VH-VL binders against Protein NifQ (nifQ). Designs and how they scored, part 2

Target 1, 180 residues: Protein NifQ (nifQ), of Rhodobacter capsulatus (Rhodopseudomonas capsulata) (p20629)
Amino acid sequence: MLHFPDPFATGPGPVIPAEALGFILAQGLRECAAGLGPLTARLGLSGADLAALRDRFAPGLELPDLDLPRPEAGPDQQAIETLILWRAGVATPEARWLAAILARRSMETRHLWEDLGLPSRPWLSGMIAHFLPGLAAANARNMRWKKFFYRQICSDAAFSLCLSPSCDDCDERAACFAPD

## First folded at step 4 (VH-VL; framework fv_necitumumab)

Design l7 (from c9 with light chain S30W T31S)
Fold by ESMFold2-Fast, scan of step 4:
Structure l7 (fold): chain C 180 residues (1-180), chain A 122 residues (1-122), chain B 107 residues (1-107)
Amino acid sequence: as target 1 above (180 residues)
Amino acid sequence: QVQLQESGPGLVKPSQTLSLTCTVSGGSINSGDYYWSWIRQPPGKGLEWIGYIYYSGSTDYNPSLKSRVTMSVDTSKNQFSLKVNSVTAADTAVYYCARDLMITFGGVTDYWGQGTLVTVSS
Amino acid sequence: EIVMTQSPATLSLSPGERATLSCRASQSVWSYLAWYQQKPGQAPRLLIYDASNRATGIPARFSGSGSGTDFTLTISSLEPEDFAVYYCQQRSYWPYTFGGGTKAEIK
């Protein structure tokens, strides 16, 4: 229910954080129903964390199979989650949940905002500005979020950690192997 | 003041199921503010985290124990429980129940039960 | 699994002395580290959370510091009741893992 300024929005109205998380849960539920895996695997959260997130942002929403395990994250996913938490600027439960979700969904092939089921890219940027304000500030040039994550982890690792097969921008990924 | 109290058999035979219950007083389990945990300590050794449960019944277990552990919650009795299947001597430990307050992304364990010793022996 | 290493295993000190306890993580846990005190036959008691925040009711002589992989618990002047085993715990990654403990004993 809280509204905040979205410096990246071009349309009328601000991003509503609770509604943004509702879209993300709905996307995960669609994928679960389609047989792509349990909700814990699709969103990268434990059943307990999903239940807590649901109670806060989508009360009354039915979530299936929350007793199934969360799969182990690969190195790229862990690196992105680590980056998001380090850059978050806050230490809230919502920051932790969102960092895990964003890291998991960065492993998919679509644009991050589209993959998360959000209406547009400004919805993603606005949600990040609300829950992860330090991360939002670090992306000062409004770079696409997956590109920003991969550039950050590639730079930090001297271009030695650029192995995600889910990278949907081949040219941007290739830049990770350029000499520094 | 919140208090947690473990209860259950102090002796379990190898291959049987270890069952413990934690009774909470001075506060409600029926709240989204907390996770409820089990931690164990073998005699003379350090602490091992078993898992936690949300008041809805949703859990997260330590992967090393996942295949043998289940937790459940009964909000009407203000209790949560632990079952460990197929026990061996390695499961001999003092078992603690605890409350986790998730106010920071790391959370904090602010209240512990007194602990109950469970010995696995014939 | 994140490995937590505490040193020394045993501290032999007299009342009134300063105690310094070390905890190291196998990888960065930022500031999400807790310290607990355990006396024989008792449950662990929370002392410090998020590396440096004292829990309610914990005396001012207890302080925590550090970030990343290196953390310290300091007891500025040991009281008789402070001789106990101390455990650190990282809260950044599941499963939460504890150090092996440091026993503070009377010299």
Scores: ipSAE 0.063, ipTM 0.651, lowest interface PAE 6.6, mean pLDDT 83

